# Ledger of designs, part 23: VHH binders against q54mt0

Target 1, 331 residues: q54mt0
Amino acid sequence: MRPISLRLHERPITQVLFNREGDLLFVAAKDKLVSLWYTTNGERIGSYQCGGVVYSIDVSQDSKYLITASADAKARVWDVSSGRQLDSTDFEVSARSIEFSQGDKQILVVTDQVMGCQAKIHVFDFDKDEVRKLNKSYTLPSPQCKITQATWGPLNKTIFASCEDGAVRIYCTEKRELIKTILDHNKLVTRIEWTKHRIMFMTCSKDGTAKLYDTKTLKLLRTFDTGRPINAAGISPLKPHVILGGGQSAESVTTTKVDASQFKVRFFHIVYGEELGGLIGHIGPVHSICFTPDGKTFATGGEEGLVQVNHLDESYFEFDDDLVYNPPVQH

## First folded at step 7 (VHH)

Design Q09 (framework vhh_7w1s_2)
Fold by ESMFold2-Fast, scan of step 7:
Structure Q09 (fold): chain B 331 residues (1-331), chain A 122 residues (1-122)
Amino acid sequence: as target 1 above (331 residues)
Amino acid sequence: QLQLVESGGGLVQAGGSMRLSCAASGTFSDYAMGWHRQAPGKQRELVAKISGGSTAYDDSVKGRFTISRDNTKNTVYLQMNSLKVEDTAVYYCAADEGYWSDLPSEYDFDYWGQGTQVTVSS
């Protein structure tokens, strides 16, 4: 089966995201638009129009609210079903990353670094039963460099920030201070992705590697070296598989004549590190990968504005990873 | 918020030279910059790009065009030499914030100027 291709955006996709039920796919793009689609058939449901490049989105656990961070220096709260903007919070600089806390009681927003303004992580209280003007709870100390993404650690006790300098910085939410810095990458860290229950996390970097860590000990467990910038990782909640996406921005000034194999998403066994295969679907770098919570579908978003939705077939789930790496005695 | 304004366009004879300027207001040094052009009846194309110390050019202009920047003046330049009638187009300055690519592709640009007309006569 070929994937479902979603062709609406004419600018790079910045994020693809499934809701908790996996029946809805949200797509954020540099064309200032977030689009909404049914996962099963790729039918478009609606859109949410921002005033600048949409860098980051998140959806509440009940699928009622969408939050967006955009280049027009706004964080917005949207009613998913109606498409109405319910609230907006203004910043002095672009909003780069946004995420609901586990349980949807708070929202983090990362703001950009510009002359006269340091990158910051702001935390706001959120009441899903009465959406009013967001109230700021606190702001974390600046790492004094650009933050590409921030994400809530287990039980909301920490916030992890991927940084331009190659560091991953971990903040304690109770004490509101930096507690750990990981310095394994020497180039910009593009993304942090969690395994199921946030027991492990993966970092993606422009240094050509993705790194897997134990969340509790922060021990580096494995490095995946693709030799090309990695922008995104999708971690299967069902199989011990990770999908890495990225690719070098075009060597030619146009993407039309680029070899598509440079931008294929690559499947790896998360424990053994073995490459299992790949899928060609994009003619430019892949910027975002997301699995549905049931692990049956994943989406990829690319620089060309294309989104590919891949429903994994029965043969994928019949693959016995233990037999491949620990084969039985041959007859 | 970044705003881009092009200048330096106009009419020039084939074989001549022209320098385009793009003045940026707001934060500039963290952006990758590019020059695009669109000729009548043709698709817009990226002809030159710069990020940090790295530059790249379309084959049609390589050796003839030079992109440069002056971060102290918040300006990016396109020096066009040995101009051909085929270089006639509206030229657009564009900026990318550089989080996603080291040298942006034609799809990466976030901010655009209004364009400046360059006409090359035979």
Scores: ipSAE 0.012, ipTM 0.405, lowest interface PAE 8.1, mean pLDDT 85

Design Q10 (framework vhh_7z1x_3)
Fold by ESMFold2-Fast, scan of step 7:
Structure Q10 (fold): chain B 331 residues (1-331), chain A 125 residues (1-125)
Amino acid sequence: as target 1 above (331 residues)
Amino acid sequence: QVQLVETGGGLVQPGGSLRLSCTASGFTFSDYAMNWVRQAPGKGLEWLSGISGSGGSTSYADSVKGRFTISRDNAKNTLYLQMNSLQPDDTAVYFCAADEGYWSDLPSEYDFDYWGQGTQVTVSS
C-alpha cells in the first residue's frame, strides 16, 4: 500500500493532527500556514494563515474550532469551516504549545523563554457557544527553563510539561502548583503522547530514548532506545503498538550519500518493547506522528515539508501480537 | 564553562567583505545548531542565518540571502559568516548563538541556549 504524500509546505512540518472523527487532517508548518485535508483521499480543503511559524495546534472535539500557537506571539481561535479568525490573544514572546482541555472548556498556552522573559503556562477559559476574547484563568509557576510542550492530564486535574532540562513537570490545576518532577531523561524532552483514555503516557527525548509511564503511579514501565534523537511518537489506540520518529539533520550534511533509513519511523510493541519493523518515507528528521482515533490511519510530518498519510491494511490488524519474537527463517 | 567568542568584526567600506568567526567551547559543538543574529543601533534583534549541527542544512533571512554565507567546521568548533556586498544598513553588533532544542535545526525566534558577547561591524566610508 502506497502512502498519500501531501506536498504543500515549503518549510518543516511542526505538527500533524487528526480530528476526533478522523476524517480531517490538520498540518502545521514553519511557513506560517496550517493546512486542512481529507484523510481518505488527501484532498486539500483549506488553510489558516498565521503571522509567524506555527508551532502547535489543536482542534475542538466537535471539529468546529482550531487553535494555533505561533512565533508572532499570538494564540488564535479559528472557525474551521469558514477559515475565519474568531479571536487572537497577544503575548510578549512566541506561543510554543497550545491544547484544549478535555471537554473544551479551557485552553492552555505555553510561552517561550527568551532574554528577560521566563517560560510560562497560561490557562484561558473558552466558551464554545460564544467565542469572544479569551479570558485568562491563571498562569502556572515557571520551571525556569524552556517548555517544549504542555498537555492536560486525566480529567484536567493536572498539566504535564516537557522541558529542555530533561524533566517532565506535573502541575496540579486546582492548587496551581508543581506537584511532581520526573528526571529520567538526561536531555531535552521533545514530546508527551497519551495512550487511549490517558492511562499511560510516553515521553520522547533528544537523549535517543522514549519512555512509557503509568499515569496513576508515574512508574516507568519501559524504555525504548533508538540511539537517535526522538521528536515524535504515535501510539495506536487499536493495537499495542507505538511508532517512534526523529533523527539528526547532521547526517544529511556529510560528503557521503545520505541513507534515508536514518529517518525511518520505527514500530515497537508497547508491552514487550520488541521492534516490529520500520517505514522509510522521509529524507530528514520526522517531527510529528499522529494516529486517527480508530487506529486505521497514521500521518507523519518531516523537516522537508512532506506529510505522509498511511492507511493500514488488513495484514497489519491480523498480526498476532502474542508472537512478537520469532527468529528469522534465514540468517 | 560554555563560551562563544566572536571575532572578525571591524570597519569596512560599502561594497566590501568581512568574515566573522565564532569559536565554541564547553559543549559538544556538533550537537548544536548555530545562528547569527545582529542588533543595529537603537533597534531590536534580527535573525540572519542558521546552520544545523552537521553544517548542510542552512537558512537565511531575506535581507542577507545571496550576500551572506553561513558555514561551520566541527573539527575546529568554529562557526563562520562570510559577508559580501556589505551596505551601511548592515552596521550592527553580530552575535553567534547556540540552540539544542527541537527548533534549533531551523531559524529560531531568539530562544537560543547560549549567546556570544558580540562583535561590532561598521559599514561606512
Scores: ipSAE 0.000, ipTM 0.200, lowest interface PAE 15.7, mean pLDDT 83

Design Q11 (framework vhh_brivekimig_d4)
Fold by ESMFold2-Fast, scan of step 7:
Structure Q11 (fold): chain B 331 residues (1-331), chain A 125 residues (1-125)
Amino acid sequence: as target 1 above (331 residues)
Amino acid sequence: EVQLVESGGGVVQPGGSLRLSCAASGFTFSDYAMSWVRQAPGKGPEWVSSISGSGGSTLYADSVKGRFTISRDNSKNTLYLQMNSLRPEDTALYYCAADEGYWSDLPSEYDFDYSSQGTLVTVSS
């Protein structure tokens, strides 16, 4: 079974995201557009145009609102069904990451670090029944390095920030201060992805590893080593599977021809760490992976501007994940 | 210009040891994951081992686990493969590669036109 290929964007895909129902797919790209598609057939519904690269997007639980963070130094709120821009908040620097809180009452926005301006996490109040100019609730102290992504912890009690220096920093939202720093990665952390109900999280890094953690204890549970930069992880809500994507960036790759399998997304058993297989579909690094909430479909977005939508068939769900693990003899 | 130069190969008896080196130039070495790939006479290429850019993570083919150790020195732009308990089955040309590894479902997909020169390891008596 071939995937559905979505070929609209002529610049790298930065994020793919399904809504709560899983029937809508949003695609953010460096060509300043967010495109909207039906998941089932890959039919394009519409687009939302920013003034610069769109780095990050999120959609409200009711699918009525889309939020975007852009290189034009704006965070925007859009009406999904009409395509109308409802609000715009200005920053002095690029907006790099954006996310609704659980319950959609607040929005976090990460701003870039440039000479003379430090990276920050800004939190705004949001009222879904009356979308007015976003009111800033607070700003968290800068980690004094670039933040690649910030995401809300369980019950909105914390915010997790993946950083350029290899750290994951955790902030208390009530006290508005840094409470923990995780220093397990040796290079830039590209992404943080949550398991169902946010009981565990995975970090992806340019150091070639993805790391799985217990959210409550912050204990490192497993390291997945691919030997190449990891940009994205998709965690199945239905199977104990994680899909890792990445590869060498175009800027660091030689002019030497690369094996297409270098850019395949790779499936791992999340508990046992065993590689289960992979899918070839991109001719450049994969930047984003997202599962539908029902776990039946996932999408990948790549450097070449391609989005692949994969509807998982019955053979995938019949796969026996309860295989006996045979631990190696330790010396 | 990216250049990879392998050395350290030779003829050894079964049970012997060799240390291979790969000198890298023309790119920021620490930004690249590196792999060792080998090709036995009359067979397709086989991935042997990979190491992350920082050296913090390593992976090995099942055929070499416990016998081979991959390492790197980013200050010298050099990749190493320590080979112990060598077997006749380890006889191959060994390549230092930035674009191959366990990614391929079939190691035979490795493209020799884009590999480095290689270093020959012969295990026989």
Scores: ipSAE 0.000, ipTM 0.109, lowest interface PAE 19.6, mean pLDDT 81

Design Q12 (framework vhh_7ubx_2)
Fold by ESMFold2-Fast, scan of step 7:
Structure Q12 (fold): chain B 331 residues (1-331), chain A 124 residues (1-124)
Amino acid sequence: as target 1 above (331 residues)
Amino acid sequence: QVQLVESGGGLVQPGGSLRLSCAASGFTFSDYAMTWVRQAPGKGPEWIATISSGGSTMRDDSTKGRFTISRDNAKNTLYLQMTSLKPEDTALYYCAADEGYWSDLPSEYDFDYRGPGTQVTVSS
């Protein structure tokens, strides 16, 4: 497995994201730029320039629209094919997280907590056939702490918020109120990632653990303890595998040598919790991991500004986890 | 409660020197990369320098020969030593802290935490 290295950004990568078809890779970074690449060959297609650090991005199901949340207190809507900005919405504070609802009819935006302004989740209506100034539908009650990410629950019935205090807070979208708080982490929750069809979710934390939950019951199913801060999880849609990434603070540009093994991404069996291996590719903390929807490729983005695109080989897919634990009956 | 409080600014003549301090509280200072940023009147924020939790420094080329960033983890304090000050160095200087990320292109809210700033004015 020889990865494709994408070396455009010279500042930390904040998010890597594949589109629904998996043929396009979007990369958000602290250099104010979102870059676009072909998944197959790593050829750069274009870029989208924001006015501040780009914290979060999402792409519509038809790959026509890109949305960005940035430190210049703006949420923007972009036309993917032309690179043209179609709309922008202003906030009083940085926009930290952004996501299309399932079916692309609404957009959530998380805004930062600063002196005099509480963190909030704002929900806007979106019409993909007539992109015009976003109209705010509602704002959810503040958790009274910073929100690192918000994401739509199954069928858009809930919104999940990962928080600075270690909580995951769940809001009902119909009643527009907090309905549940999960208090299993003891440090900042960095990320929430969904399994296929959002039937389970994984939380990543600075406490060195990732936790897997059943979405319907909110029952904790498994804890993955890496002993290092976890910034990202990629969950395979094809195999029962999860990839965890993170690490401690990066070395400066003046450091000539780093122990890259401390920043390796680690592969775990999602059901059994067994560590399957790891991949070295970054010289600083990994901040984002994303699988293509077909499960054949994943991308990682790091503190150094590097993106690694990994096309999984046939040996990865030929390994039968069930055969290992349930040996075939001899006849 | 996280607080960053800058001090040491003031009026100085061209060619002069100033040492800025940033006192941090409410978080584990030694775990964070610390950054100095300035904003001149009528201009956007400009990154000056970052110092990692391990003490390694990253610096803007235009100022790295005149400005030195340092930290004292025992005192939870960040410093910026400025020499050979020029009128174009006139700006509000603020410190910022960022766990898990650092940025060379800050805005008012680019960091996990930022201070209110200390004014530096270079004129005769």
Scores: ipSAE 0.000, ipTM 0.243, lowest interface PAE 11.9, mean pLDDT 83

Design Q13 (framework vhh_h_nbbcii10_fgla)
Fold by ESMFold2-Fast, scan of step 7:
Structure Q13 (fold): chain B 331 residues (1-331), chain A 127 residues (1-127)
Amino acid sequence: as target 1 above (331 residues)
Amino acid sequence: QVQLVESGGGLVQPGGSLRLSCAASGGSEYSYSTFSLGWFRQAPGQGLEAVAAISGSGGSTYYADSVKGRFTISRDNSKNTLYLQMNSLRAEDTAVYYCAAGDEFYSDWSEPEYDYWGQGTLVTVSS
């Protein structure tokens, strides 16, 4: 569990993301740059430069294409291997969130809410074999508040939107209409994270809680209360563990002699809600957490511009509470 | 959603003092204290520059080097109001001053990428 520190960005990290194979790490930051690194050794491979703060990124399943949403009101498509910009789509306002659909046939883009322009979710068709200018398929009705993130539901049948008002709004992609609203949080929802196969999801909020839901029933299964704003969750695909990160802006990186323990990421058992421990790595709020698909590595990105890559050791995988007292049954 | 209204601008002599206020209204389901707030200015013929910023709780502040020791940013969360106390004013402080608000996670204190902006208030420092 010895971290590799990636010290390129001098402005806040907005997102860390591993590709499907887990061998590549993409880092988005407020310095307008997306950087690319080898997961195994932290060696830098390349960079992709936008015209404004990069808020959100996603990578195609084949690792060939990177998409970026940025404050210069553009969504861009990049060729990962060459670093070349293949396409860009213009909006009237900042692009805040971007994601490939499952199977990479469509891209969703969330645009910001400012005076005279309501937040929207735009859906574009994408042909990975013949990248052209993105063609808009449809736009979903505005929730009339800011959307912090939108993400595709199982089999692309729905889109989930985390909102400024504390709601999670669920849209039907076929009917192009709002079908459900979840009002369990009382402050801005910062992030939605999926468990493996999208059978459950977790919401993170400025209200100091993260909430776990069953995707099919939308039943609230567990609330994790940290007492501090939560910006990010990393859900292990291998162990029943979730890592929560955040912190208060009042203890921001500009304050000297900050106690780094205030910004530690905290490990919880996803089913029982028991806190299992924590890891110190940042001197400011943690903004993004991502696990590799094999569950052996996770990355954290912070306000100070630091990325920590943590390769989990053998002792982490040997036993949890259930396995120590009740040996695993393979069925 | 959030509306910001600046006040307190005007003509002031070099070496004088002026206090700017920014009143906030709206803001969805959140308390005023969840917003990062800042002051930006634009001098004639120049770009927008950050002046000062303050965290939601008021526990952390930022100041541009040109105003450190002269300007003080503060907030009153009970009144939904942001303040900029400007002392020892100089001719080079002449600018339109803008109040800005954004979510603490997404707002950068030194950059003009805030979500909500006021209309601006003119400050002229001249004899």
Scores: ipSAE 0.006, ipTM 0.312, lowest interface PAE 9.4, mean pLDDT 83

Design Q14 (framework vhh_7w1s_2)
Fold by ESMFold2-Fast, scan of step 7:
Structure Q14 (fold): chain B 331 residues (1-331), chain A 121 residues (1-121)
Amino acid sequence: as target 1 above (331 residues)
Amino acid sequence: QLQLVESGGGLVQAGGSMRLSCAASGTFDDYAMGWHRQAPGKQRELVAKISGGSTAYDDSVKGRFTISRDNTKNTVYLQMNSLKVEDTAVYYCAAGDEFYSDWSEPEYDYWGQGTQVTVSS
């Protein structure tokens, strides 16, 4: 009914992520810290301290391992329950994106594009039963532009990369080569989010649109136009709803005279494309949105360091298109 | 809001050293910082970048220039050693959103006014 506000981070939130069971919430932030919380009550459990801005995190299916990609050019493996760092891998440049493969047998890591160093997607082998130093399996050909995120396609047969140039590039993991480029966005693609079982995916872009695709055919199914940069999408696994979040980059944000409604997350019907309502709760851009796997809760993370945990009420599930969820502004 | 002001430019002889400073007004810990230069008759080019703990350099300056950041002083530096006549340019400090590294989007970049570096002989 009412959101739970998690106030620990003094720097922008970069990612919020629920585990498979949905009982744990992980929060990554620019203050170099990943925090861990119980979903049900917002009680803090622990933290994981990196050496730089934490850009990206993922958690294993059994909730035993957390992986982090950070600005200090490291990918780390953590024991969730103890908070102990189990391993770290060094890169020449910042690690920007990290994700376990389906079944947790491999980890992908995206490294930054800087002068003299092209962006790369590195794949490492991972043994969840005996964690040891990550062994690099392969590196995919660079798209020769910045990659904002890479994510495993269905059954680990492909890797999708969202790129600075507006492209989504798809690589074959078996052949280790680029097989498709999608050029529907005309500005940086910020995020790729999967629907349940990865049968569809959504792309978010600074061009003000989010686009929904069929994963098998790569056919564009729908475009959601918000008129402002989109940083994040949360796709309900339970209802045909998507939540889009974003707002102007830090350049436009002030803590005085800000119109909080410009940073509201917006609810859309995924099939019809109609806007169903919005949630006001942040005073700066929203950078990350995640649903629990049961679809009953979602979290949002913002520029101000705030995380809002929203437990969807019974009336939301009773009235598909009749309910507009519009909680009060928090300041 | 972020405002950038460069200083430390001027005239120097080939083989000499110079340090450029870029002072930020406002918080800048969240920004990737870079030094760009524009030589007469040429396009502006990135010569050095610092993003978090990582640095990168253009091949033409690698081994001679060092970029560093002092977040307590809100300042980024470019130490220039073994200067060559071809390093003559107006040097610009720039800041881009660290989270997305969106330096290619002009509307998201902050730029200083530039400082002239002239290397003679």
Scores: ipSAE 0.005, ipTM 0.288, lowest interface PAE 10.2, mean pLDDT 84

Design Q15 (framework vhh_7z1x_3)
Fold by ESMFold2-Fast, scan of step 7:
Structure Q15 (fold): chain B 331 residues (1-331), chain A 124 residues (1-124)
Amino acid sequence: as target 1 above (331 residues)
Amino acid sequence: QVQLVETGGGLVQPGGSLRLSCTASGFTFDDYAMNWVRQAPGKGLEWLSGISGSGGSTSYADSVKGRFTISRDNAKNTLYLQMNSLQPDDTAVYFCAAGDEFYSDWSEPEYDYWGQGTQVTVSS
């Protein structure tokens, strides 16, 4: 279980993402570049060059198309195998979040809230057989605050938006209206992550907590308190484990002394909330964590521009999670 | 509610000085790097200066190096920009902005929160 270090980007990593097969790793960064790597050996395959900071990426189910949202106010569609840009859509402000719908029939794009422009969630139709121009389907009502991320709910029936005010806002895609607001966080929500089949979701916040919810009832199931801003969560599809990452920036530039333990990713039992361990690998805040769909590998991306790819060994899968279970009430 | 309020703008003669202030509320001020950006009439945004959350690191655009000084008072949730040797081409709306970065070598703004702006006019 020795990590593979990927050292290409010289600016903060914004997102790491595995494809559906788990054999490809995509890395987005503030240096305007998306890089592509083989998961198994960390060999670099190629790159996709944007005109501004790349905030968010997603990959189609068949791994043929990459979409990017960037600070140059563009959403782009790329051919993965050739590296060729197939299409681009222009906005008035930075594109901050982008995601394919389940089944890849639509693309969601979040645009920034800045200088008199309200945050918007735009939905475009996507035809994988005829990628020439994105056709706008609709725009959802603005929450009148910055949206950090939007993501498709189960069966594309809803869109969840994490907001700067600490809210998670849920929109109905058929009626195109806000239907629910969750107000459990008291600071900016940085990320929403789904469990397998989207039956639960986790929110990460600058308030130092990550919160786990039942998707159907919206009931808060658990709060994980790290005492530091949380930027990322990786949820294992195989074991009841979550990995939380974040941390406060080490801002002193007058010294080269860095304690890497301040930026370790932390493993928790998702049901019981017990901390299972941690991994040191970054010298700055962790901004993104992603598991392969088979649960055998995860990647982390940090502020220093480093990506760590961790292949989980046999001892991890042999761990008996029941050994950490202590009944909350004695009978 | 997150709010950034700029004050201290106004009319000043060429060669004069102004001090801008930006007061933050609704978020943990020392968790964010702070930046000053400006927009001249009919032009795009120009990043001028940034300061880390602790105040230990600063950065400046070449156009303002040696003339402008950025500082912050985390106890007062306030960001400052001391502007000296002002020129007519410094005439712009000045914005404070909060984000993860206190430097920018990019043309696009990379900020989480923006103020409403304060007008600075350098004219006789």
Scores: ipSAE 0.000, ipTM 0.212, lowest interface PAE 12.8, mean pLDDT 84

Design Q16 (framework vhh_brivekimig_d4)
Fold by ESMFold2-Fast, scan of step 7:
Structure Q16 (fold): chain B 331 residues (1-331), chain A 124 residues (1-124)
Amino acid sequence: as target 1 above (331 residues)
Amino acid sequence: EVQLVESGGGVVQPGGSLRLSCAASGFTFDDYAMSWVRQAPGKGPEWVSSISGSGGSTLYADSVKGRFTISRDNSKNTLYLQMNSLRPEDTALYYCAAGDEFYSDWSEPEYDYSSQGTLVTVSS
């Protein structure tokens, strides 16, 4: 049971993403390319060429449209099946995060913060039946710091922004104003991941922790302390499991002998917080983790440009998370 | 190893022009946003201008807008700053810097690669 290794990209992977059906895998990378693959066998289908580092991607629920945010200060809309660029929107600074709203009626785009330009969240209207030009609906007030990711809250009523200062900021989309700030992390928050139906969310941080919250009450339910920067989380839609990935930048590694265990992804029970195991697959930091919607497969993307696709076997699904554990037979 | 080497500084009279260059090596130049930052004697660093990896977007500090033009040649791995209508207050060491904090290393917020800079003196 070896994972499928996808070795097209020679630059760091920034995001891996499955479509709603789980049959397609999209890979964004710093080499300006988004690649497309069949989940089942790792066969390459096509590519989408941007003008700069691709930081963030999303795919429509019907798998017809891909959106990309890239370092050339553009957000692009692509036709998935043909590979044709349908539209592009220009910004003054890099586009860092992009996401379809639930139901694909709007697109959010986060733009970078550089000296002289504040980070912003822009919201555009999207018409899947007439893709010609994105029309800007509104821009949210700047948090006055860099935003690493923005993501739509339940029923599109809110937008959650993970920030450089360690905050998670929650905006009301109706009133277009900041309504809540969560200050549990004291270092950069790298990622926000949703559980099924967005009833809970997890935050990942450079402070070495991931934190699980109730979406309605915003109560902190659990902290997972890994002792190393966390770049990514994958939350199983079938099992009460979360996979955390990260590690120190490759540039901070002083040894020339690669110890792959430093970059393993770690499995935790989401309720009990117990570490269940780990998986070695990368020789550098893991930047992105994504489960298929059916929970049978997950992908990881790393600093080295490698994508690992892991099809979970029957023994994983037969594990009873609610029963008393006995040690495995050792002999 | 990432290396940035600035050149093109010198002494000019008020109203004069200079073109600064920054030669980059050790990384994929066209993937990185590039910036010019200056430090006047006895003052802290001041951001001057930035350009996106493709060259499609540029930003300028209010103090230099309309007088300075940032550009890049990705085929030569070189960043430029064309400075026109120079003023005494433009006197500073000028540094080039690569990228932003989220490009490759989320733990280290500095994308200013150490260099000596290039000195620009505007005096009569």
Scores: ipSAE 0.000, ipTM 0.245, lowest interface PAE 12.5, mean pLDDT 83

